# Ledger of designs, part 1: VH-VL binders against Isthmin-1 (ism1)

All scores and structures are predictions.

Target 1, 164 residues: Isthmin-1 (ism1), of Danio rerio (Zebrafish) (Brachydanio rerio) (q5ege1r286to449)
Amino acid sequence: LFGVDTDSCERWMNCKSEFLKKYMSKVATDLPSCPCFYPTEVAYSTADVHDANTKRNFRWKDASGPKEKLEIYKPTARYCIRSMLTLESTTLAAQHCCYDDSMKLITRGKGAGTPNLISTEFSADLHYKVDILPWIICKGDWSRYNHARPPNNGQKCAENPQDE
Positions, changes and structure headers below are counted from each chain's first letter, unless a header gives other numbers; antibody chains aren't numbered by Kabat.
F, E and O are the ipSAE of ESMFold2-Fast, ESMFold2 and OpenDDE, as the mean of both directions, binder to target and target to binder. V2 is 0.75 times the mean of E and O plus 0.25 times the DockQ between their complexes.
Where letters were taken out, [cut] stands.
The coordinates of atoms that the task and the answers printed are left out; those that the model quotes come from them. Centres of patches stay.

## First folded at step 1 (VH-VL)

Design a1 (framework fv_tarlatamab_arm2)
Fold by ESMFold2-Fast, scan of step 1:
Structure a1 (fold): chain C 164 residues (1-164), chain A 125 residues (1-125), chain B 109 residues (1-109)
Amino acid sequence: as target 1 above (164 residues)
Amino acid sequence: EVQLVESGGGLVQPGGSLKLSCAASGFTFSGSAMNWVRQAPGKGLEWVARIRSKANSYATYYADSVKDRFTISRDDSKNTAYLQMNNLKTEDTAVYYCTRHEYDFWSGYSYFDYWGQGTLVTVSS
Amino acid sequence: QTVVTQEPSLTVSPGGTVTLTCGSSTGAVTSGYYPNWVQQKPGQAPRGLIGSTSNKHSGTPARFSGSLLGGKAALTLSGVQPEDEAEYYCLLYYGGAQVFGGGTKLTVL
């Protein structure tokens, strides 16, 4: 129970946090965990990676190109990947993982991957309304939005990366 | 058990060349990055060179002090890493250690775990 | 040139607690520097203690721990034993290059 906020971003986040909590509880069991290191094979094509938590393979593609505008949306990230929708998918969501210049998973902050609740492969319009519009309303401050996303589906990644 | 054994050290004149070898056993050599680290008499450790695994195209890196003079290489069929040292200077006098850089890709943990006994290189006239 | 700085020497009593630090001339040390800690006793080859800030090598005693403190990498020994008297080096990564600190001589007195 929240009162009237003067900040439109806070008002939207309060409403979206409750929705996100309920929706992500369903999405979490369908979405893969982010690999702790950038899988370099995705730089050449799509790659299949086994997810220990769900006991299934997921297809990944690179999301590091100029169209992703990482310098704006993920300013501390060097590489990002996104999971692909397949016939195995039970939701419309796509996992999004971002990595630093040492190829280590960024687990928090502005550079951390933000799962697409609605994959652009399903609907660019719904993706914009559910995933992108909140960023605009919050004036580019993803940190408020990111605090509401679930942990990495139980995958425990080391605190420190390595350059291999 | 894991072992790293350096060899090839000795006395060499300034401007000369020497090739060090590091024979590895007890682990999957091809999956590990290998490093050379040196220690001048009575001084601290200095990282010299690193060669990455086959999965990373054997990428090589060097300390500025040895760049263009030293070449690190490996032969996975022999489980051996090498350090070719050219145009040696008196400042290169040191015990040279071979060390393994091991990691778990999925967990992200990395460590310099095993070190050899070292081989002495003396550069003097 | 990049410089990695450690305390030149530290003294601790048996059973005491001591923390060694490792700083970089490039700014605050973060996990991206892959801090490693190495122990060297007189006349012996170095041995790995801690990798990736806090990951212990299998032979490393439980009294050793690694962390990031105040923009530096840290190695903490709790319940120090006489056998812990040694030189301790940290190693930081800078993308391609790696740089050792000058070492800390730990005296157990």
Scores: ipSAE 0.000, ipTM 0.473, lowest interface PAE 16.3, mean pLDDT 77

Design a10 (framework fv_tarlatamab_arm2)
Fold by ESMFold2-Fast, scan of step 1:
Structure a10 (fold): chain C 164 residues (1-164), chain A 128 residues (1-128), chain B 109 residues (1-109)
Amino acid sequence: as target 1 above (164 residues)
Amino acid sequence: EVQLVESGGGLVQPGGSLKLSCAASGFTFSDYAMNWVRQAPGKGLEWVARIRSKANSYATYYADSVKDRFTISRDDSKNTAYLQMNNLKTEDTAVYYCTRDSGEYYDILTGYSPFDYWGQGTLVTVSS
Amino acid sequence: QTVVTQEPSLTVSPGGTVTLTCGSSTGAVTSGHYPNWVQQKPGQAPRGLIGDTSNKHSGTPARFSGSLLGGKAALTLSGVQPEDEAEYYCLLSYSGAWVFGGGTKLTVL
């Protein structure tokens, strides 16, 4: 049990470290764009999707299960996916994308995915401290949390074959 | 190679003042919070003070036992942290260690790693 | 004022396994308290072992591991060596400040 601490909340919100800025910049260039629609193959296996901006294939897995607690952390999302770390990963981060009941990418608000600075595949404990704990310390104040971690607005989505 | 070297320890009379220095090398000093920890003869370790980096406005924290008597500070241009000790008491007699705290808000590439490197310490003896 | 409690002393045989614990007077120890472990041998400066719960510092031997156990932080040594005989301190963070435990003297016999 961890109580709310204003100093800790301000610590997360006021992070201006040049190191963290450089890491965030690297994360932004190394992570894939979110697919415009939930890739249904992810529900039973991992899916490989080519990312046009990075010119690389990324492996995705489902992040919609009970352990993700979407009703708490992504309250309007029905489905979420997370990109997987590989030996070719240049950061410890993972892309996080969430989708509505129609399997369409949520690009704003409480249900929108935000990049995980630390993938759970690297360290569940460090992920919790870097990505989740700030939300908890600030009492689930999405305004404060999103100030430090803007929602994933995606990139321009080409026509999805599933939409034909 | 990370190195921390303390200096400024010595004999001082009760009620006197002393300023300790901690010279850092082998890392980007300005990105790290720094701690002072002390150990009285035959006793355990006691945390004394912490100073954060410029990104956190050089916020300072003190143990109740030294609050209002000790001041922690830093000079990033010299890669040095300081501990100004005023109104010294005999119970302040201890070896004072400089130790590195976390990189500000964590060294995300290596994980949160406070107290990874310590200096060899400098002895402060408060006696008349 | 928070008091951090450790076992005062523990004894283990060479090659054995021992777990040291770190508890707090204010409640359960969580990863949010950034549990840290340092080792100190007589006449020497302390040496960092665990920088946060289970995150080992560079140079910490593989036989050392950190965890959370039953509302406490834990340091486990598996395959203890004679050179592991030392004082072990835990630290917990509260509102920007650090609090040391009283230390555990580990005797290897």
Scores: ipSAE 0.000, ipTM 0.505, lowest interface PAE 10.3, mean pLDDT 79

Design a2 (from a1 with heavy chain H101E E102G F105I W106L S107T S110Y Y111E; framework fv_tarlatamab_arm2)
Fold by ESMFold2-Fast, scan of step 1:
Structure a2 (fold): chain C 164 residues (1-164), chain A 125 residues (1-125), chain B 109 residues (1-109)
Amino acid sequence: as target 1 above (164 residues)
Amino acid sequence: EVQLVESGGGLVQPGGSLKLSCAASGFTFSGSAMNWVRQAPGKGLEWVARIRSKANSYATYYADSVKDRFTISRDDSKNTAYLQMNNLKTEDTAVYYCTREGYDILTGYYEFDYWGQGTLVTVSS
Amino acid sequence: QTVVTQEPSLTVSPGGTVTLTCGSSTGAVTSGYYPNWVQQKPGQAPRGLIGSTSNKHSGTPARFSGSLLGGKAALTLSGVQPEDEAEYYCLLYYGGAQVFGGGTKLTVL
């Protein structure tokens, strides 16, 4: 109480290790690009989708159900999908893509997908510590949290207007 | 290959109700959005209602002319879409068509590619 | 309240070229309206022709093409055949809801 109150989110963001920085760089090249529109057939895991940037095929699963709690974690998103780990994966990460009412990819703001650095398929506990806990420490500040994460790789998709 | 078969049409008095069915075959029904479109005798096409797939939380949309009176639904286990029509008016007299939305990978949007033969609904006293 | 406008009728000779247009009361039609074109022959159910401005549906003859022209969606038929005589409807997307045009009756001489 006699010391300076230090922003815990700021401290966490500034304490990225050299190894974590290298890991995040690999994640950006290992994950597929988000489809520009919600792919209903792919969300049912009925077909592999080829990603031109990585030159690999990925399977996607739906991440829109009640357990995802989109109203809390991805407000304004109506649909989300998550990429699955493959034998060709070079990291433990999973892509996360979220879409609006028109099935268009949300590229920024609170509803935009945030890649999981550690897929829940690998470890739910490690995912919580690496992906969820930092968001809680930053008190749900989306702009600060998202700035510290790799992009959703939807680089060729039209950007959504900012909510503000 | 792809077939849509409507049923449930008939003669009904004003204020009455009817439930239309659309039996689908030849494609993965659960992955497609479905629409109802109607056409009054000698008139043009009018879009009525739309229901998305389970992956899109079965989101529904309605034309203002039928909002609060019609309900679109689906049963993926039976490959069937439905249109419940309540408080029918003489203006609702039309052939009702069931249509599916095909997926366009380039635009990421569904388009009306296949249609049923339609079922006639006549609302008169 | 949105109105989608088409030419009520057009006439073309066999082998000729004709362009049908589709306009919106909300402003210029862009690709974001995902214009669809549907053909209906007398006594028959409608059939899909073109989606998302210019994407042909399976079974649509090569002589049909879709585009955007002067703030409107356009359907062009080149080398028109007698069997192309029909009503043509455009459909525009408005954030989930959809609106049909009034239809164009194409008469082939």
Scores: ipSAE 0.000, ipTM 0.463, lowest interface PAE 19.4, mean pLDDT 78

Design a3 (framework fv_tarlatamab_arm2)
Fold by ESMFold2-Fast, scan of step 1:
Structure a3 (fold): chain C 164 residues (1-164), chain A 124 residues (1-124), chain B 109 residues (1-109)
Amino acid sequence: as target 1 above (164 residues)
Amino acid sequence: EVQLVESGGGLVQPGGSLKLSCAASGFTFSGSAMNWVRQAPGKGLEWVARIRSKANSYATYYADSVKDRFTISRDDSKNTAYLQMNNLKTEDTAVYYCTRDELWFGELSYFDYWGQGTLVTVSS
Amino acid sequence: QTVVTQEPSLTVSPGGTVTLTCGSSTGAVTSGYYPNWVQQKPGQAPRGLIGSTSNKHSGTPARFSGSLLGGKAALTLSGVQPEDEAEYYCLLYYGGAQVFGGGTKLTVL
């Protein structure tokens, strides 16, 4: 999908930018906003959390386990969550939200979550090829990666200090 | 563990009807397109029908050989896909497999998991 | 009527390299046909190997690769093993509908 060539990262960013822009517009209206603080419902019970922007209820799963490799993919995050697909979903995407040690949403930088274009519930393999592999091809260049897939800042949550 | 289990096959006379079921587990069924593929004894694979997910409006597609006779459907609440077969012909005798495909906005697709199949025999 | 064509049979020695091809009666096969490759051993259900030209299913051995070659989809096996003896089917998408090739019987001798 992303090719095998000399500068794969730059060619992927340039070639896929138009598609990503259109797709992200659809994702923005289909996915819940990140809660500004880690929701206790995820920690203690799997319950519906109402999202004001979409006017829908969503279920969230913890995405902080060893398999998530947060130390590699979200190095400053302590906790992450993913939204679950519903029968009402109009895309295959999942919201991804990451939180610091104070349970506060990380809105920018290396630890900030970005929407997964393909939910791991839909396909772990397709998610890897679409969401993870481009980051690997870009060798963890967060500046280039975030340009194509900007972090979700939730529902007007307080922003983290600007960093590079 | 991903599992697909077909059922409903059997012996029917020409002109008869059968309804096949494909029970899915181990993945998010509602997000996947589902297919029916058949294989006549000693012959190759033939794609029969496809139904997409709700995100794609449950769009359905059929092979020309079965159009107007077969209907594919699904019930996401039961993680089950169905194939209603009407006006069966001897040429419809085959093992019927269900399989999922994963489709990213039409740009990426593959058939990864298949059931073990259910035999349909159309004979007098 | 659209026809997808494969070599009926191919033979390769253990450890050898073999390429199977998949052509369409409608013209050159491009990535827009989302070529899929499926393996079936006698008496067994089919197993997915490769989708969208070159994307491997997670269980597919490293020796299998997919590509486009000369206006056809191609499945290449490098370092063939005896257990690779099987029937191989290609599948092409025509919009939302799909068509299988006739299958290639690969003999490993």
Scores: ipSAE 0.000, ipTM 0.491, lowest interface PAE 15.8, mean pLDDT 79

Design a4 (framework fv_tarlatamab_arm2)
Fold by ESMFold2-Fast, scan of step 1:
Structure a4 (fold): chain C 164 residues (1-164), chain A 124 residues (1-124), chain B 109 residues (1-109)
Amino acid sequence: as target 1 above (164 residues)
Amino acid sequence: EVQLVESGGGLVQPGGSLKLSCAASGFTFSGSAMNWVRQAPGKGLEWVARIRSKANSYATYYADSVKDRFTISRDDSKNTAYLQMNNLKTEDTAVYYCTRDFLEWLSDSYFDYWGQGTLVTVSS
Amino acid sequence: QTVVTQEPSLTVSPGGTVTLTCGSSTGAVTSGYYPNWVQQKPGQAPRGLIGSTSNKHSGTPARFSGSLLGGKAALTLSGVQPEDEAEYYCLLYYGGAQVFGGGTKLTVL
């Protein structure tokens, strides 16, 4: 069952780790870096934003609404954004970035965004199975989950010193 | 909503040609492999052809029964896959289905969504 | 020359459990064959049920499960419903090409 058995998290990590490792290597070159501060203008206006690392433009959407349930999935985050798929995308992934009350990127811990392996634009059902279900199974052990899904650190962003 | 719509089927004489189209919507088309599967009247499913995603260099594969006669292709800018059928035989009479292989971009296989099919009848 | 073999027909009572198998002429079926299971009802287009041995399609009911059993791919239905009466096809991957089994006609009576 979901999130009831801590051993379920270990089974998920062991069985699917190699699969995720292969995919993450493809995702790393396809997604934009997280802005160091919440880009309020971009999240609301849907304007394209140039990413220097990939040399491509990306559109971002706000991912902070009630349906995102940040209090459950990203408990220290106040705001989150998600990148949108483009015609140039070579993967089905989307970048996910979360920010604190001061609109500063959260780079570590349970509030930090991690890449969505399957964008909600591609399939909400498959996103749930691949990205959300592991959060539910492993929610009691964030350190094991983060080993397979490292948090996004952004480009040249200062580390966020949150420790507990 | 994932949708696959086939078109181009019809009646053709032996030795003739037809080109089938599969229009895709509701997903990132370039990330999935596309397949053609056929079913002759009263018979089982037969896999015909596959074209891999951009990540796998658009590699193509064919069933032995159609090699050198059929050509699978795709146009990612139009979200469409094609099956060019040449030198048609009466045994090619079947409903032709378009289906996506969702996990191919991960070097895996998952035929999750299928179109409604288009009928190809080869007779004299 | 490669042949994928399924039981031609199976019968199960409503609420019962049944397992369909899928074998290869090339040897034992492993996860590297990426077994897929497809359901087809009379007069309808096929629909995906399971991919990559055990990964369910989002619309696949909980009573369906995929596995590897005795050198074959297996599809198990637990608590069979009348609506599950259909033909079931398996599909195996051979390094590029793919091959369907002959199909199993499941009768629920």
Scores: ipSAE 0.000, ipTM 0.517, lowest interface PAE 13.3, mean pLDDT 80

Design a5 (from a1 with heavy chain E102D D104V F105W W106G G108Y Y109E S110G; framework fv_tarlatamab_arm2)
Fold by ESMFold2-Fast, scan of step 1:
Structure a5 (fold): chain C 164 residues (1-164), chain A 125 residues (1-125), chain B 109 residues (1-109)
Amino acid sequence: as target 1 above (164 residues)
Amino acid sequence: EVQLVESGGGLVQPGGSLKLSCAASGFTFSGSAMNWVRQAPGKGLEWVARIRSKANSYATYYADSVKDRFTISRDDSKNTAYLQMNNLKTEDTAVYYCTRHDYVWGSYEGYFDYWGQGTLVTVSS
Amino acid sequence: QTVVTQEPSLTVSPGGTVTLTCGSSTGAVTSGYYPNWVQQKPGQAPRGLIGSTSNKHSGTPARFSGSLLGGKAALTLSGVQPEDEAEYYCLLYYGGAQVFGGGTKLTVL
């Protein structure tokens, strides 16, 4: 179903394009931190949530629908949200946050959100190649997939055990 | 001629507050990020804070040594950047420099290319 | 906190070549650290020389060049002039925060 070449996963993990390194550094300072609890504001179409670390307001979109296939990509998550691109965005990335049945942020493990280096709002094709394909190549190995991804727990929310 | 002129330095007691100003001229201030860098007497440079342009929502960043005590701000209508320093400690004694520098998607700008002459802040009894 | 390491002092003869290095406690310095080099002459404010590893500020003399060498950022002066005697600081970017090295005092004999 997915890629079966462990060597391909290792090649991806060790690939260090100058543009990708520069991009990752910019993404780390441009994305909001995940709220520690599922934000009620996501229920409103134009709601903004202030991020203390970047001093900016971000609009969030629900990412929990059938098209997200959480049962495959985030098997322990109940709800997920994704930050939206705005005219103030300086990168093409989007934060991704996932929450458990108690509305608490999943900070690590298979259900944890993984920031999108390329938002689907910009390009679904580039998103697939940059964000999804590496996961497939690594046979869904979340520890390898998360190795170089930007952090999402900037508010220092309580951590769950790994692989929950 | 591009110029950055710092002001507001002086002698302050520990626990006191002081506000520094950096007046800019000779370039489009509103499009540039601004930084504060300090240098303790006889020691090296230490980066303190950065504030980005309006296009980047005036995002601010701070060195761990000054978080929660210092606030960087700007007034684009006056071409001026500010550093509000609260709860000053003796280790904050330094010459404070204003300089322009930022990172933008796809490039690096500024090189810390323009620096002011600095303003001395002395925190002592 | 993260430490950026430079040689404390270096000496070079006029007309000679010298290389200053800049290392990080976090590992090998790559282009993603956006290495910057700043010069400070005695009694003067600092001046930017090089950013993003090798990109020169417009006022930087041709004899200065930046590169990556052996997991460190490097500043090379070829054909050193007496006026190049100064303190040289490197600055590395860590995703938002920036950290200066301790500086290298370059003495030109």
Scores: ipSAE 0.000, ipTM 0.448, lowest interface PAE 20.1, mean pLDDT 78

Design a6 (framework fv_tarlatamab_arm2)
Fold by ESMFold2-Fast, scan of step 1:
Structure a6 (fold): chain C 164 residues (1-164), chain A 124 residues (1-124), chain B 109 residues (1-109)
Amino acid sequence: as target 1 above (164 residues)
Amino acid sequence: EVQLVESGGGLVQPGGSLKLSCAASGFTFSDYAMNWVRQAPGKGLEWVARIRSKANSYATYYADSVKDRFTISRDDSKNTAYLQMNNLKTEDTAVYYCTRGEYFDWLPSYFDYWGQGTLVTVSS
Amino acid sequence: QTVVTQEPSLTVSPGGTVTLTCGSSTGAVTSGHYPNWVQQKPGQAPRGLIGDTSNKHSGTPARFSGSLLGGKAALTLSGVQPEDEAEYYCLLSYSGAWVFGGGTKLTVL
């Protein structure tokens, strides 16, 4: 029916300042696209992975450990990776990519990676307030939360079947 | 690399005027608020004025000590902030620093980058 | 007029831990006052350390941390280095304007 605090999620989603619109557009051109399969460079080395869209090399960190709470935040994902900030970064954002049991990129649904608007490397506190707290305010409603986030793939990867 | 370079300082007599400039490079200047901060010889830092970005209608704020005498402004096409100082007093003698403010209205990047400062001496 | 108060001077041994505080005459310091911390070494321009309560500038060493403690803003240095000897200023925001504290001279000896 009615909800005392469902309005807070709607207010957050509808709070689209000129900043947010511009920042989202900038994030789309600053972040690397997610590799279609889990990159072996992350598993065996810290070597740079070239991104064709930005013409830049990015370092990736594994984001699959217990602290990531994938069973809560990215159910059905087995592995996730997060891009690292570089001196060439024009935003404070970090790409986030999640993969299934077959090492294939999850392109949609609750297991898909959600780019961080503020990298934890810049500020863990600000990341929490900008990226995590809104998800909590929306009660973990993936469809509403993901609507306001930039996409995690600029490449032509095969899409996962719809999970309604 | 973010850089802020102040200019326009010098010697001026009491009651005179000076206009300081702060040339910015290495970032999208128009998205940030800008501040002027001063430091009298041998004393602490004192905030002088702030101007917000276009997203906040270029709102301006001043320390009580400079209200009605100083005017902060900006020219986004030139990536430059200005401080017009009128009716200068001997107590306005200080090194004036330009420093970067918040990004738009919610990303707190306050006072992260500073220029090297420009000296203003008000004396006869 | 709001007065922001800091310890005038503090001394700490190399490798030690020290906490600087920032209080306000108008009441408890909160995150709504956007507490900032800047460092200034003799003859140099100031350098930003903390941009909002605990949010560090990207160049700020890991040994620095910001927090709120007992109605005041706090800057803690753990494992102090000789090069940390400097003046430290806090700033608080009131109605769009900023107010600096008087500064703390940190001596490392």
Scores: ipSAE 0.000, ipTM 0.505, lowest interface PAE 12.5, mean pLDDT 81

Design a7 (from a6 with heavy chain G101D E102S Y103T F104I D105F W106G L107V P108V S109D; framework fv_tarlatamab_arm2)
Fold by ESMFold2-Fast, scan of step 1:
Structure a7 (fold): chain C 164 residues (1-164), chain A 124 residues (1-124), chain B 109 residues (1-109)
Amino acid sequence: as target 1 above (164 residues)
Amino acid sequence: EVQLVESGGGLVQPGGSLKLSCAASGFTFSDYAMNWVRQAPGKGLEWVARIRSKANSYATYYADSVKDRFTISRDDSKNTAYLQMNNLKTEDTAVYYCTRDSTIFGVVDYFDYWGQGTLVTVSS
Amino acid sequence: QTVVTQEPSLTVSPGGTVTLTCGSSTGAVTSGHYPNWVQQKPGQAPRGLIGDTSNKHSGTPARFSGSLLGGKAALTLSGVQPEDEAEYYCLLSYSGAWVFGGGTKLTVL
């Protein structure tokens, strides 16, 4: 009972099962790296974009519309994209990348994308429970929330300064 | 030219086994994922199984109707894909086709070429 | 289990235009489902027409086109020829697996 810490966000961050750790490891090898600049191919949603790290082609879709609620979940982002599930996918995950007004990848802070462990293409409800609800529990403490998530790996893109 | 040739079909009793082969030529077989698709007499096409390339650790996928009974495999040195069919049921009676899928440097080659098929009849 | 739905049958006059659609029980069809279109004539093996949404295989006649329309994949034939009478199947991808539609029997009269 000495110095009891009832911080729900900290408790959630540190309570990971072996299953979740293995799943996150598979996600890291399954997903493409974020392009350093917003790819114009996404406007058409029919062109493959080659990812050098995985040696695979991925399809991307725009994730900047009103339903994404960027002003709440990614407040400094202007544009976001999400990778699509493919025949090559070994997980249910999708990469999520967000860009500033200059179409440059946001690599850290409130506007940075983080991989969705469960793609909305598979289940919007499960995505909410696995990806969004933990962010709500951490109440916008982006540093603590992002520490528990796979990195937004742009292809060695120039890093943004710390959010504070 | 791209060519796929299926073989190994025949008559088998319920509960029996058969192994189908798909011999490929005219393309770099090792770069493509391979599929088995079947068609029961007078019915539509049904996807059965898929195997990816070595770059993807030969990952395999199966339709629920054949899961745990069928095994897809490949031998890149022989440009051949296989379908091992165990515990066959009368509803497995169909013509079995081999076809490729994949992406090659911005080109999508999904289901462009098909073999002529091999007939599997499961009957007493 | 995902069910992919197509019109069971359609009829079109020679020289006419017809659109076949491909829908999914799990929601809107997108390019991420890699919509494919395959043609099969009686007594023959299937033949690929559209290898992904709108991308035609090299042997596909110019009168065939693929698209996404109203949350479904679509195959449009413009200036239909008698030889186009056939069964047409769509395929959609889900988590590494493929699912066929039930097929559309196109009659050219």
Scores: ipSAE 0.000, ipTM 0.474, lowest interface PAE 19.5, mean pLDDT 80

